# Miniprotein binders against p81326: the designs that were tried, part 21

Target 1, 226 residues: p81326
Amino acid sequence: MLHFGGFIMEINHISKILEKEREEYIRNKVEEYLKQGFSKDDAVNKANQSWRTYIGHRIQDVIYNLLKKFLKDSGLKVTTDKALNNRNLPEELDKVKRLIAINYGEYLFLPDADVIVYKVENNDIKIIAIISVKNSFRERRFETTYWKLKLKESPVTSHIKVFLATPDKDNEISYKCPNGKPKKMRIILEYELDGIYFLKEDFEETEKAKHFGKIVEDIIEISKKL
Key: E = the ipSAE of ESMFold2; O = the ipSAE of OpenDDE; V2 = 0.75 times the mean of E and O plus 0.25 times the DockQ between their complexes.

## First folded at step 3 (miniprotein)

Design Ba14
Fold by ESMFold2-Fast, scan of step 3:
Structure Ba14 (fold): chain B 226 residues (1-226), chain A 83 residues (1-83)
Amino acid sequence: as target 1 above (226 residues)
Amino acid sequence: SDLEKRAEELIKFAEYLIRLAEELLEKGRPELAIEWLKIAVRILQEALELARKNNLDELAERIEKLIERAKELIERAEKIKES
């Protein structure tokens, strides 16, 4: 039997830590920028940009380590695009890189795959999913969908699930929609991607847009079909 | 072995969290440091159980020392928070 309560507990704890740090950081930075003579709107925008720089790769690092920990008991392995860009790769990771790389004529490039989940059966490697971790959508908002569309072009990579993981604290794509239409970005991302996982509690959940706590269970189920 | 690699991966994650907590203490955020250290202790306790069940005594001792270190940092952070 697989227990997902531990993963859900850990991610909920981590989300609360990150939220508390963000709220205090943004408040302090807004005050700082207001004292420098910036308008309220400019101060808020600059504070949000400062937070993105401050938090850096922490969310990505934590997600990578949690997924690695909780997927290992199911025989699943986890790596990163950073690891795959190392000069001398172990044979297994070299095979992973070859199975996920996209052809541009004379050139091969890796998709933006912050986290890569795969399995090894009888010395054969199956890539299950790639996860793009985004703290904001100010720039490069459709980058994840671009890589999904490119992976679909090849029979080697077309089965690979492409997921987005994000706190979306600016409510760019995870808002509640009582009236009106979803924003274009939300519509496109949900349509093109295999799933969106939110590191927040308050949003309109759908079949493809879920709480991050569900990602381990979903990946394990996908793996069973491959 | 695969079990030793699993335990080492858990230790590496916990060490990452302890370093993060130390950085937060230096930045005057003991309340945040305590929360990350609690996660590190839980991960290390899982690694300790794995090491003990597989009779990896040297690794178990190393993990026990890391748990002790993390708990000492929690105590230090709580004292800083009170002041």
Scores: ipSAE 0.681, ipTM 0.885, lowest interface PAE 1.3, mean pLDDT 87
Fold by OpenDDE base, second read of step 4:
Structure Ba14 (fold): chain B 226 residues (1-226), chain A 83 residues (1-83)
Amino acid sequence: as target 1 above (226 residues)
Amino acid sequence: SDLEKRAEELIKFAEYLIRLAEELLEKGRPELAIEWLKIAVRILQEALELARKNNLDELAERIEKLIERAKELIERAEKIKES
C-alpha cells in the first residue's frame, strides 16, 4: 500500500513532464513535414496532430501498465481495445470482445475502451470496468458518455462501469463552477459516467470525481460485488 | 509505418521512465525507481514484440539494450534499498 502512494504522487507530474517535450517535438515534426513538401501551415497542423496522438498514447500506456500491475494481485485482468482488434484472438479475449460489444441491429461495434478490466471465474468472464483515457477534451468531448449510455441499453453490458482518467491539463473539467459559472462538460461527464479520475492534485473532489490513486481500490470493490 | 512510429513512441516513453527512475535513485527513492523501471521494461517488451513482428532488427536491438539498462538499474536500486 505504501508503495502505491508514493507512485501516485509522481503520476501527477506525468502531464507536466510530457508537456516539456512538446516544443522540441513540434519543431522536429514541422521540419520533417516541410522536408516532405508540406506548406508551413500544413506542417504545423500535422505536427500538432501528431503530438496529440503521441501524448495520448503515452498517457494511455502509463495507465494501462499501472492498472495491470496493481490489479494483478487481486486476480483481475487488464486488456485494451487495440488488443481486441486482432483477427485471431485467444478464446479469453474473444469472449471479452463479445461481452463489451454494443448492438446496432445488424451490426455489433465496440465502444472506445482504452483499458478493459475483467475477471475470470470458473471459465466465465465478467467485465468490470472500461477506462477511457483523455489527455484533453478538444475533440470528442462527450464520446465516453455516449459509450456509457449505449452500454446501459443492454442487460449484457449495463453493469459495466465506465471511468474517465485524465490529467485535465487545460482545467476543462477540474471544477464544476469555477468563478460561479457552471462547466457543462464537467457536470455532464460526472453525471453520466461512473467516475472521473484525475492525474493531478488541483481539482474539485466529489463522490464521483477522485484522484487517480483511488481507481484501483474502486475497481477491486466493484469486482467483489459482481 | 504506423507500427514503426508506435514502436518509437514506446521507446521514447520508456527512455523517459528510465531517466525518471535514475533521478529518483539520486533522490534516495529506490522503491519508486524500481516501480518506474518495471513499467519501462513492460513498455519496452511491447515495443520489442512490435519490432520483431515487423522485422525491424535495428529497433529490436535498441530496445533490447534499453531493457538491459532498465534491469541493471533495478538491481542497483534493490541493492540500495537493502542497504
Scores: ipSAE 0.047, ipTM 0.449, lowest interface PAE 4.3, mean pLDDT 87

Design Ba15
Fold by ESMFold2-Fast, scan of step 3:
Structure Ba15 (fold): chain B 226 residues (1-226), chain A 83 residues (1-83)
Amino acid sequence: as target 1 above (226 residues)
Amino acid sequence: SDLEKRAEELIKFAEYLIRLAEELLEEGRPEIAIEWLKIAVRILQEALELARKNNLDELAERIEKLIERAKELIERAEKIKES
């Protein structure tokens, strides 16, 4: 029996679709690069890089829509950093932007907040969590930890939970010590962040590293304490 | 109202950015390491100004040493980038 049955089934269905799409995309791109004269190994590497770029935004949009759907009934609201980059914002989103922005002297920047969860109580806004969505860890491996440490420094933002969501298809952070060798990236990300949520079944589960199906329940529990 | 605590928090953050940049250099990412180090230098310069304005001489000396370390790492990263 699945907890949050509808949510977990939706995640599993989407994961299967993304895997089929990945297989088809890679196969087609490998063929294309081979026709261009690249070696088989180079063609595979280029195809995998192309997929990582292509899928990144799609996974973010999927996660946004799933969270929006499943958190609505709990009175929680969801937005994105893309939505907050509009100059003419509704008052509510303008307040969200101000409550999550990080100060760099004369400048304010948003963290890598692909998805933002907040609630409205008595016309006041409370930010619950930000979720950074990563398909690959080849670049910007510790950006999410940087944003977590920055948010911790202000009493306005120190309560905000920072989560990482990832399919981690290449097993870059799925295990702490695969083949007896410690994975620095997995160990540091788990240590510094409030949680890592995997869109896959095969990973080392801990108190902080969980299946993505647990994220809705966790966010609701956090919101009750605020 | 605790200005010394604020300066210490800025120092802690800059120290984290320097460590992050060192990690990125180990991973062969000097371009990104330089970006984080430049932010660390700016934060440390703000902390230094705060420390000096409040006559926190020991703290100011610690910050100056961290700025020197960050700039040294930028030079190192620039050399790696060129190779």
Scores: ipSAE 0.000, ipTM 0.100, lowest interface PAE 19.8, mean pLDDT 80

Design Ba16
Fold by ESMFold2-Fast, scan of step 3:
Structure Ba16 (fold): chain B 226 residues (1-226), chain A 83 residues (1-83)
Amino acid sequence: as target 1 above (226 residues)
Amino acid sequence: SDLEKRAEELIKFAEYLIRLAEELLEEGRPDMAIEWLKIAVRILQEALELARKNNLDELAERIEKLIERAKELIERAEKIKES
């Protein structure tokens, strides 16, 4: 594999910057809330909530742009669920939307697919993977798993890989508990999902839990089988 | 054309990082802005090398101007830190 511009190098630099940005952002927000009269505990909680909102869009945009850049040479296309919810959809994206939509009786809903990877062959569209980006697991911790299980129920969507990408700054799924048992959330997510990609260096690596730098090669390999 | 396409992709990514840095400067975060701008400069220097090796003079000029813009923003960020 020829890594032009160094995908892994760029991911590692971005990961370090995100870590530094988080520390500085939270420190500043805690001080701001303390000046407003909040308690230390409330200030810390509010600062963490503010960070999760702030970084959520930034991480999603970074991941989208990096995947678009590095998958293009392999003939793979990248879009977002935000793009698919546009009222003026191009024909190609309309087909993508139909191929990932889940039926709930008289209603159709899109999974929570922050980033979608697909390919076009002979005017036919094949969905390769959807990537859910999570900054924290406090809310909707198993939403990605729910969408994976729903997609698996249909022959149209059962082949679609569902990945989680996360910096996991709060160490909610990175490691085992002190008693050597994996955390319940880590066990469930790793078991049900097709992969977890960490935007950090320090985590317990397995066959399914990898550094984000490996995602491009994994997606390309999956696409060759479709 | 393939090399020109790759250079154009590097330019777009660097432009994204420069915009991110500009937003960080407006938010009063010069240290973070400098880190993103340093990455943008490295990416643009790679794109410039590709453009020059393939005699893409117009593209090389565009890249040189972007490098100058990024360096100007680094200087602004450093001055903000001194304040």
Scores: ipSAE 0.000, ipTM 0.304, lowest interface PAE 10.6, mean pLDDT 78

Design Ba17
Fold by ESMFold2-Fast, scan of step 3:
Structure Ba17 (fold): chain B 226 residues (1-226), chain A 83 residues (1-83)
Amino acid sequence: as target 1 above (226 residues)
Amino acid sequence: SDLEKRAEELIKFAEYLIRLAEELLEEGRPERAIEWLKIAVRILQEALELARKNNLDELAERIEKLIERAKELIERAEKIKES
């Protein structure tokens, strides 16, 4: 049996761990840069930049491990694009890689698929969803949308759901203007993608933009239709 | 026209699988390439039956050439596999 309450409780626990991890990380990095001869202001700036890179990978790992744990009882498997880029792939992962690859004439490329959910039935593989994890939207705000549109072009990949998962700490896509209108980036992402899942609590849900705690149930429901 | 669309969709899917197999051959993975090529041949044979039953002679000829291409690639892959 599935335990959705356990998933929500684990998300809450991890959010507190990540905040303490941030405090310790910044403190240690500031000390490192000061020892290298940087000014206090430069050390703080460099430490914050380092944290932004670190937390991006850390959140991706957290999401991977949470989904792997909570989808297992539903017969669903989870992998990463990093795993698929290994030189020596097990047969199952090689098939996953081929089933999500995008065709650019003579070339095949993987989409920005930080986390991939699939199922295996009678040795056949069905890709359920890919999840792009974004900590910030400064330079690559529409990259996930591009991959969604490319996947839709092929009969091999057109069924695959494309989700964005983000803490959106700077309120870049969860913010509403004073008139209640979302910003252009939020409107475009929500329109084009199959869903946006926020790793934050102070947020108004819509049909496609939800709290991250909904993702396990949504993926299981999608998998039943495939 | 719906039948022509269905046949064209099958052709596009098979062409995609042939391209996947060609990349696998370049990567030195002939056994995996053979798997995708055999699937492509089956899909193309289904498309060929649809084209022939509906007297789509030009489309049937295109599909026959793709089947021949896929079979040639299977033979090449099997030689690589045997080394």
Scores: ipSAE 0.000, ipTM 0.138, lowest interface PAE 19.6, mean pLDDT 79

Design Ba18 (at its last look DockQ between E and O 0.40; V2 from the best seeds 0.00; counts 0 for: pae E 7.8 > 1.5)
Fold by OpenDDE base, look of step 5:
Structure Ba18 (fold): chain B 226 residues (1-226), chain A 83 residues (1-83)
Amino acid sequence: as target 1 above (226 residues)
Amino acid sequence: SDLEKRAEELIKFAEYLIRLAEELLEEGRPEFAIEWLKIAVRILQEALELARKNNLDELAERIEKLIERAKELIERAEKIKES
């Protein structure tokens, strides 16, 4: 049993290492876009956007694999919204998809669900948690909150815990009141969500704001109550 | 030294990631194995820099061997992914 404690502290290091690749990645992408005929300013903007997407996916993949590995022994299963976008879903995943769908009258839409944790008991599926993974909050500050509120509106989905996992690179939500000034985003996210899990050490810890290392234990505990 | 200790911590973490990647390969998930291995290589490169700066030749050699192992596993995983 790989000592979960020591490994989890090193997840902070993963985020830092991935961020070190940024300068080289940006440089290479700028060159690529220049060759495609874009202006320097457009190339830089596109490169930065490409980086945000790239690093976001990598962090999401890391978190997905970690959760999948550490929840496996507890009999919990993990999937992603991407896996649910397939036309030909296995029966189990089709059920998962239906159990997280949000009703908009004539339409059902899925919440943003980077990671979905569920259990199968007696052929019944119970959704336990949705984890949104965000590297930065520049463009989509309250998107996860929106989905939490929408899930809460239905008795079918109201029990689903919604967590945010983030390295919070830009320290947008790491502290509630840095320098005596309230950080609206931190306060609102912490209020509306079931938990915020940080892939870093330098943050204000609260009952809902914890190190990512606690997420597995918290999910397992929730699963026992369902 | 504190730097030697940090290098050893990085090595241990990288070794863990390599083992995780090996398990992922056995599970038929080469794409994720490759990702973890790439991270392991980067961690090991950082450890190598620390070892070299402190003239820890034996540790540097150990790290280089781990980098080589990780790269070999990446190649193996890529072959599996293409198959």
Scores: ipSAE 0.113, ipTM 0.529, lowest interface PAE 3.4, mean pLDDT 88
Fold by ESMFold2, look of step 5:
Structure Ba18 (fold): chain B 226 residues (1-226), chain A 83 residues (1-83)
Amino acid sequence: as target 1 above (226 residues)
Amino acid sequence: SDLEKRAEELIKFAEYLIRLAEELLEEGRPEFAIEWLKIAVRILQEALELARKNNLDELAERIEKLIERAKELIERAEKIKES
């Protein structure tokens, strides 16, 4: 099956597939750090930190390349905040950077946007959406909502949709009211963001909280309205 | 069968990862291509186990060819990385 829906059903398990590698990865990294002279405790801590960075980058890479591939035929282009920070930008990407940058007086900063979707019409750039990828919620839980609020402050950027993509392997935001108690993080993220897309099967689906496989269809429909 | 359908789904995901790695090599990012190819090989090995245990010989042969292709790409990517 080559269509997006069938392929994305398997990708919903990307975090689980990568987790199968975790034990071997950590063992190998601990051995590397021990050879460098670190204590066992330090080597284990460094290996775990290395794993978290590794898995986060791998999930980001998958999402970037999926969107690039499956949005191409709809006339939509994809870039990343990392690419926009390069010293020497092509004219098209320089326009994207200028259109999404947030003004803080004499400073311009890019929002936390792992992936940026835009279109080109009549040599003009229109930013459609940004997707923030969170592997876990142990730190900076609401950073994505901050950027949504900042983008809403200007009529030039207020149309930009802000999505969160996450495997949420520890079920920190998977359910709205577990045990009858409102989960503040889930409630606030769902309220403030334009959508939350889960890279797993087990979560409470709502109008804004969906399987990741719906994101391409949603972006395409949004682009038609802009 | 459900097991044949599962094996085909694993194959399709691995084929995507191989194509992704080929694109990464063309973009001059061999270190990322290598990591994606290693994941594709592991997925294909899971699919191969399913095919062999269910006597799906044609499917198993197809999977073996994909594994060999992925391993060849890993070798090419390692050489590019060391250039």
Scores: ipSAE 0.013, ipTM 0.333, lowest interface PAE 7.8, mean pLDDT 82
Fold by ESMFold2-Fast, scan of step 3:
Structure Ba18 (fold): chain B 226 residues (1-226), chain A 83 residues (1-83)
Amino acid sequence: as target 1 above (226 residues)
Amino acid sequence: SDLEKRAEELIKFAEYLIRLAEELLEEGRPEFAIEWLKIAVRILQEALELARKNNLDELAERIEKLIERAKELIERAEKIKES
C-alpha cells in the first residue's frame, strides 16, 4: 500500500475528474439535442455517443503514461500497439511485436493491445500483460475476449495476461440484473479474461474484478513468477 | 543518463496534461483544466526532485519553468471559472 499509494491517489483523482467531466458533458449535450427536437431517449443516446467521440483516446493515453511511470522502479517496460505499428521499429520493440503477433495464415496481426507490459532479462524479452482500455461496450464488446482466446492458442503467447480497464460509467458490465445475477457480458468477460480493472468505486467485486488502483501491484507480482 | 531519461518521460507526460488543460480552457471547461494541471504539477515536482538530487541544473531549470507555466494556467483557469 505504501509502495502503491501514489498510484492509487493519482487514479482516484483521475477517476473523479473523468466522472464529473462526463456528467457535465452529457448534461449539456442532452439539453442541446432536446432543443434540436430530439426525443429524450434519442437525446441521451446521442449525448453518450458524442462523449465517446469527445473523450477519444484520452483514458488510454493517461493509463499508458501512469503505468509507464509507476512500473519503471520494478524494471518493467510499457509500450503501445500504436508504437509497434511504426515504421523502422527499434530492435527491442520489433521483438515485442513478434512476441505478441497472431498468425492468420499469410498474415500477422497485433491483438487489441492498447497497453503492453514487458520485461528485458539477459537480452530476452518476456511479455507480461496486455491491457485493453474500453470506455464503452456498445460495439465490439467481446473483442478483448477474442484476442485472449487467440493468444491462448500458441505456446509463445499463452502465458500473456489479458486485462480489461474501463470506467464503465454506463454500467454495462457492473450492473446487476434484478435477480442479482451479473449481466451476460460481465460473466463472459470475467470468465475469459485474466482480470477486469474498474476506474470507478461502485461495481460487482470479485477476485478478477478489481479497482484499477490494484493493477500495478498485480502486474509486478505476475512479473516475479516469469 | 537513466535518470535524465526518466525525468524526460515525466516531462513528456506533464506536457501532455498541460496541452489537454489548454484544450479544456479553449472549450470553456476551466474546472477540469485545473484538475489535470494539478496532476501535471505533481508529476513535474517529482521530476524536479530527481533533477535536483542528481545536480542536473539545466534540466531542473527547465522543469521549474514548466511548473511555473502550469501554475500560471491554473491561475488563468481560476479567473475564468469565477467569471
Scores: ipSAE 0.748, ipTM 0.903, lowest interface PAE 0.9, mean pLDDT 88
OpenDDE base, second read of step 4: ipSAE 0.059; ipTM 0.464
ESMFold2 (binder alone), look of step 5: mean pLDDT 88; pTM 0.869

Design Ba19
Fold by ESMFold2-Fast, scan of step 3:
Structure Ba19 (fold): chain B 226 residues (1-226), chain A 83 residues (1-83)
Amino acid sequence: as target 1 above (226 residues)
Amino acid sequence: SDLEKRAEELIKFAEYLIRLAEELLEEGRPELAILWLKIAVRILQEALELARKNNLDELAERIEKLIERAKELIERAEKIKES
């Protein structure tokens, strides 16, 4: 059975683990670089760069595992774009891959979907949602909106909800300008996407921009209409 | 023309799915073929509604024939699955 209070507790527990993991990771990487002959300043800088890459992948894994754990009792299944890029797929995952593929004339490509939620009923697969996980909005800030717009063009994929999940630590889309208006990036992402789920407490909440703790209930609600 | 182009894009995608389903039937995968064919039928039904609403009679006729083909393949796939 699902317990939404349990989901919130799990998110808080994971946040604590990630904080401890950061401290230990940085300490170990600094020691490693010092042993390689780097200066203290260079070792710290390189350790921080390494952490940025590591945490991006770690957050994706955490979100995948949380959704898989809390959606399974509702008959929902969760996979990743990494799983779908294997050459020899199980039949079920091959079906999922083809149901989210985007048509470019004679070519089909997968969207950049870090986490995919689907259901199986009467041997028919229905894709519920794809979730793009962004730790930062460095160079690919509108990539998620591009995939949403492409999915919307096809009757096979137009029903698929496209969500963004982000801690937005640098306040790139959760910041409100002094004049009270959101930044351009926030306006565009919220307009085009079906929802933004923040892994932080301090942001301007709207109907589409919510705390990550709401995502499980929202996905279950959407799945009931399919 | 823009609506005709949209309908043509839907038809092309449905044709792709029908071809994929035919290949899957050759490979002995009828359950997967049935899935793609059902999706093709849904796409074609949407394209048919679009064509009929806009009096695109030639496209509507093409779409109706494709729906018939997809349904025929579903029946064939279900017989293969049973056996």
Scores: ipSAE 0.000, ipTM 0.120, lowest interface PAE 19.6, mean pLDDT 79

Design Ba2
Fold by ESMFold2-Fast, scan of step 3:
Parts: C-alpha cells; sequence; structure tokens
Structure Ba2 (fold): chain B 226 residues (1-226), chain A 83 residues (1-83)
C-alpha cells in the first residue's frame, strides 16, 4: 500500500505466514506421534524437534527464491550450498565452490553458506555475499561468526560479505533492553558479521541490522564496488 | 522509468508467491496456499493502482490477468479445503 514500504511490508507478512505454518505443522506431528504410541510430552518434544529441521529448509528455500527473482535483472546469480554439493557440477558452480572453500591444511570445507550471491564478468567469478539462514539460536549461536572470521583470513575470500537472515521469533537477537541496549549475542553477531536481516517488523534498525526487504538493494550496491 | 521498474518488481514478487501457492496446493496445503495468494493479490493491486494512475494501459491489463489467475487459485484452494 505505501509507495516504497510495500516490498518490506510483504516480506514481514511472509514471516507471519511461516509462524501460522508452524502451529499447523506441530499439531499434525503431535497427532502422528500419539498414534505411534508416544506419550503426550514425548510427542510434543519430537514434533518441536521435527519443526526445527523443517522450518530451516523452508525459510532457506523462500530466501533463495526471492533473491534469485529480484537479483536476476542486476546481472547477479544465486545458488545454494545444497546445489554445490551436487555430484556432477557445471563448470560455473564448480568455480563458485572453489572460491568460497576454506583451507584446513590438507582439507577444504564449505562455510555455512545457505545462499550464495555471485557475478560473472569476463569469464571471472566474483563472490558477493554468503547468507546464513537461522531460525533458532539455541545451539551453534556463533557458527556464522566463526565462518566470517575464517573467510577473513584469506585474500581470496576476505572481500566476501557474510550476512545472517532470521525471523528471530524468540526475540533472541532482536530484543531491545529498556535503555535500548541489545543482548550480548546480538552485539557480538552485529560486530563480527557484515549484516543481519530480520524477517519481522518489530525491532530497531541500525546500520547493519535491517528489515529483510532491504537485502536486495544492499547486495546490488555491494556488487557495484566489487 | 523508475515507476515501471517498481511495477515490474511488484509483479515478479507476486509471480513468485503464486508459484509457491501452486506448490502448496500440490502438497495438499490449501489453507497456507490461500495466505500466499492473498498477499499476491494485494501486491498486484498496488501495482495496478500505480499503472492506472500513470495511464500504462498495457501493463494494467497484464496485472489484471495475474489478479484473475490468483483469485481462480484461491477459489480452487477453498474448494479443496471444503472437501
Amino acid sequence: as target 1 above (226 residues)
Amino acid sequence: SDLEKRAEELIKFAEYLIRLAEELLEEGRPELAIEWLEIAVRILQEALELARKNNLDELAERIEKLIERAKELIERAEKIKES
């Protein structure tokens, strides 16, 4: 409805749909486990564990498809770590994989690169950004920061922007204290990462912590400097 | 123009949501599909107002057809939900 806020509003609405999907998913899974003979408490716990896996893939897929659609006109390409783990890679994706891999002596490992944005110019591939998608911060809280710090060590990968995208439904990193001070986890993540993009409306924006709807324009601006 | 670029941006996002809704219908999730389609209709209505206000008749016609498609999918989803 608002001229320049429309896109951001629609992104926030997607977050609300995903939360409604959660309630429905958990109800159905609890029924399934109860029919299998599990106790009510065990059924609820198993359903919640199943949801954590399911929603992670769901949010990642939504973000991948949104970025692919909106970045195409700017000459930017989007792929996933799932695509890079394919057995028979096209030459272009093989090059992308090699350009984001981190060296551990004899071994190369991919960072937590749920979504990868790159460009192709004069047969050269330039990686623009890696986006880590997190639905929950209960475990592996600083995994994304670990990968950011490892990427900074190499001249090949040090330019790559590392972003976190999250609905943060539990207000783990979007929470604001009475004096406007964020929680320790938020402070560390914002300091170490190149940006945090929230799939929710209710939080205070900073230079590095923004509504997800701003990610497309930010990536385009970054790509112009590379 | 900036305005045509904005309208194209809204159209692409709505098309993405329509595709996701179609996938949800194939997965047997009509209630969730309706939610995505209602968002797509709202986005397209914003694009339609923009096109009409600027006398972009061809673009307006294209948007109207997408709104019709989204509404037809909502009706299909409602029937699946009832059954």
Scores: ipSAE 0.000, ipTM 0.199, lowest interface PAE 13.8, mean pLDDT 77

Design Ba20
Fold by ESMFold2-Fast, scan of step 3:
Structure Ba20 (fold): chain B 226 residues (1-226), chain A 83 residues (1-83)
Amino acid sequence: as target 1 above (226 residues)
Amino acid sequence: SDLEKRAEELIKFAEYLIRLAEELLEEGRPELAIYWLKIAVRILQEALELARKNNLDELAERIEKLIERAKELIERAEKIKES
């Protein structure tokens, strides 16, 4: 219970750090582009584009570190797709990689699993969940849904929970029916995925769509049933 | 039937694991090959029980041959590991 409260406090602390980090990042990038000869307007625009790329990786790293820290005492392990794409993998991570790989005939591909939660029991590895982290939905809107549907096809991977974690700053999936018109993306994502976790306060909460602060307790409960 | 479809899905996945294990043996990784082959045998045993309970004799024979293939590969991998 106390580490769930600590988790919420750390999320709030990190949100404030990320806003300050944005201001410093933009300032530094604007100066960098001005030195390269860009106009002030172009420098600001390029700095904002650079931030969009940077924050995507930054949020993935934050989620990885938070889950690693708060799941440790529950005997759960956390890795990333970046770790699994290394040439020389430890045997444990090689097994994790193969347990989430999807078969396309003579080819095997990893889903885009930004963060992966698993456990080791009696030398057997069980994958609990994969978490797709999306800072925006401009590109590859249903990519997470595609991977969920593919994982459901195999008896080895069908039990794996597929979650989406997002700040959804542009309110693209925060509500099912804003202004009386159904949002296809929110409706499909909630229907097909095992959960959506919002890194924001204002959204339409359901049994599957929750604040990110709930993710640790949900993962622990799922792991007890496996 | 749903049962026959389920058995075919289990067989297809076990065949995939057997091919993966063969590649791992060629790469000099017998311990990983044994890991996947043991999973394939468990999956095939489940499929075999399903086929036998539903009198799918041709499917059961196919599964039995795959189990023997997987066991042969396990023996090969164990010998490589010991050497």
Scores: ipSAE 0.000, ipTM 0.271, lowest interface PAE 13.6, mean pLDDT 83

Design Ba21
Fold by ESMFold2-Fast, scan of step 3:
Structure Ba21 (fold): chain B 226 residues (1-226), chain A 83 residues (1-83)
Amino acid sequence: as target 1 above (226 residues)
Amino acid sequence: SDLEKRAEELIKFAEYLIRLAEELLEEGRPELAIDWLDIAVRILQEALELARKNNLDELAERIEKLIERAKELIERAEKIKES
C-alpha cells in the first residue's frame, strides 16, 4: 500500500510546523537583536539570515529520507551528491555519478543535485530526476537553472528532470507582487526548471509549482515513461 | 553564549521532530516516525558534539536524554512495523 494521500497529509502537517517554528524563531531573534542595539530593519534582516542558516541543512536530510521511504516500493532509488563525492564508491553509485556529470573539456563537475532519484533495470541505470533544495534565494538564485541548461546540452542527460524543493520561508517566490504579477525570479525559475515543489501550505500554485506532497506521484509517473 | 544558543536551536528543532514522530506512532505510521527520529538523532548528535567541546555540561546531559528518548521510540516503531 503506497499511502500517497498519507504522504501529502504528513507533508502538509510538517509544513505547518515549520511555518509556526519560523514565526517563533524570527520573533525571538528580532527581540534578541533589538536588545543588542540593532535597528528594527537590521534586526529583521539578521533574524532572517539566522533562520536560513538554521534550517537549510536540516531540510535536505528530511527531504532525502522522505523520498527514500516513499519511492522504494516503486523500485526507485535515492542518493545524494554528498554520497557521490565519497572516495570509495560502490559500482552502482559510480555509474550514477558518471550519468549526471557535466563535461567542461578536460574537467567533469556534478550539478547542484542535493537529492538524486534513479532506477535500475536489467543492470542499466536510468536517472529520473535531480532535486535542488533551496531554503533561501538571496545569493545563488539561478544556480539550479544554470545546471538545468547544462544538462539539456547532452543527449545522455537531457531527459533528466530538474526540480527545486523549497520551504521559501522568506516568501521570495511563493506569491504574486501587489500588482498581481509573479516576481521575476519566480517566472525565470518556473520557466527553466521542470518543477518547483513548496514545503508550505500557501503559495501561488501552477502546473509546474506544486505542494511537495505531489513530488512522489510525479516522479513515479516520469519513471514509467523511461 | 552564541554557541549555547546554536545548540539550543538544534535541540528545539529535534524536539519538534520527536513530537511529530510520537504523533505518527499514535496514528499507526511507524515507518514515517522512524524517518523523522533518524533525523532528530543526527541533529542531536551534532548538538552534543558542540556542547561537549564547549563544556556545556547541562545542555550535553539534556541532549543525551533526548537521544535516548529518540532511540527508544525507534525501537517501539520497529516493533509496531513487524506486527
Scores: ipSAE 0.000, ipTM 0.141, lowest interface PAE 13.5, mean pLDDT 78

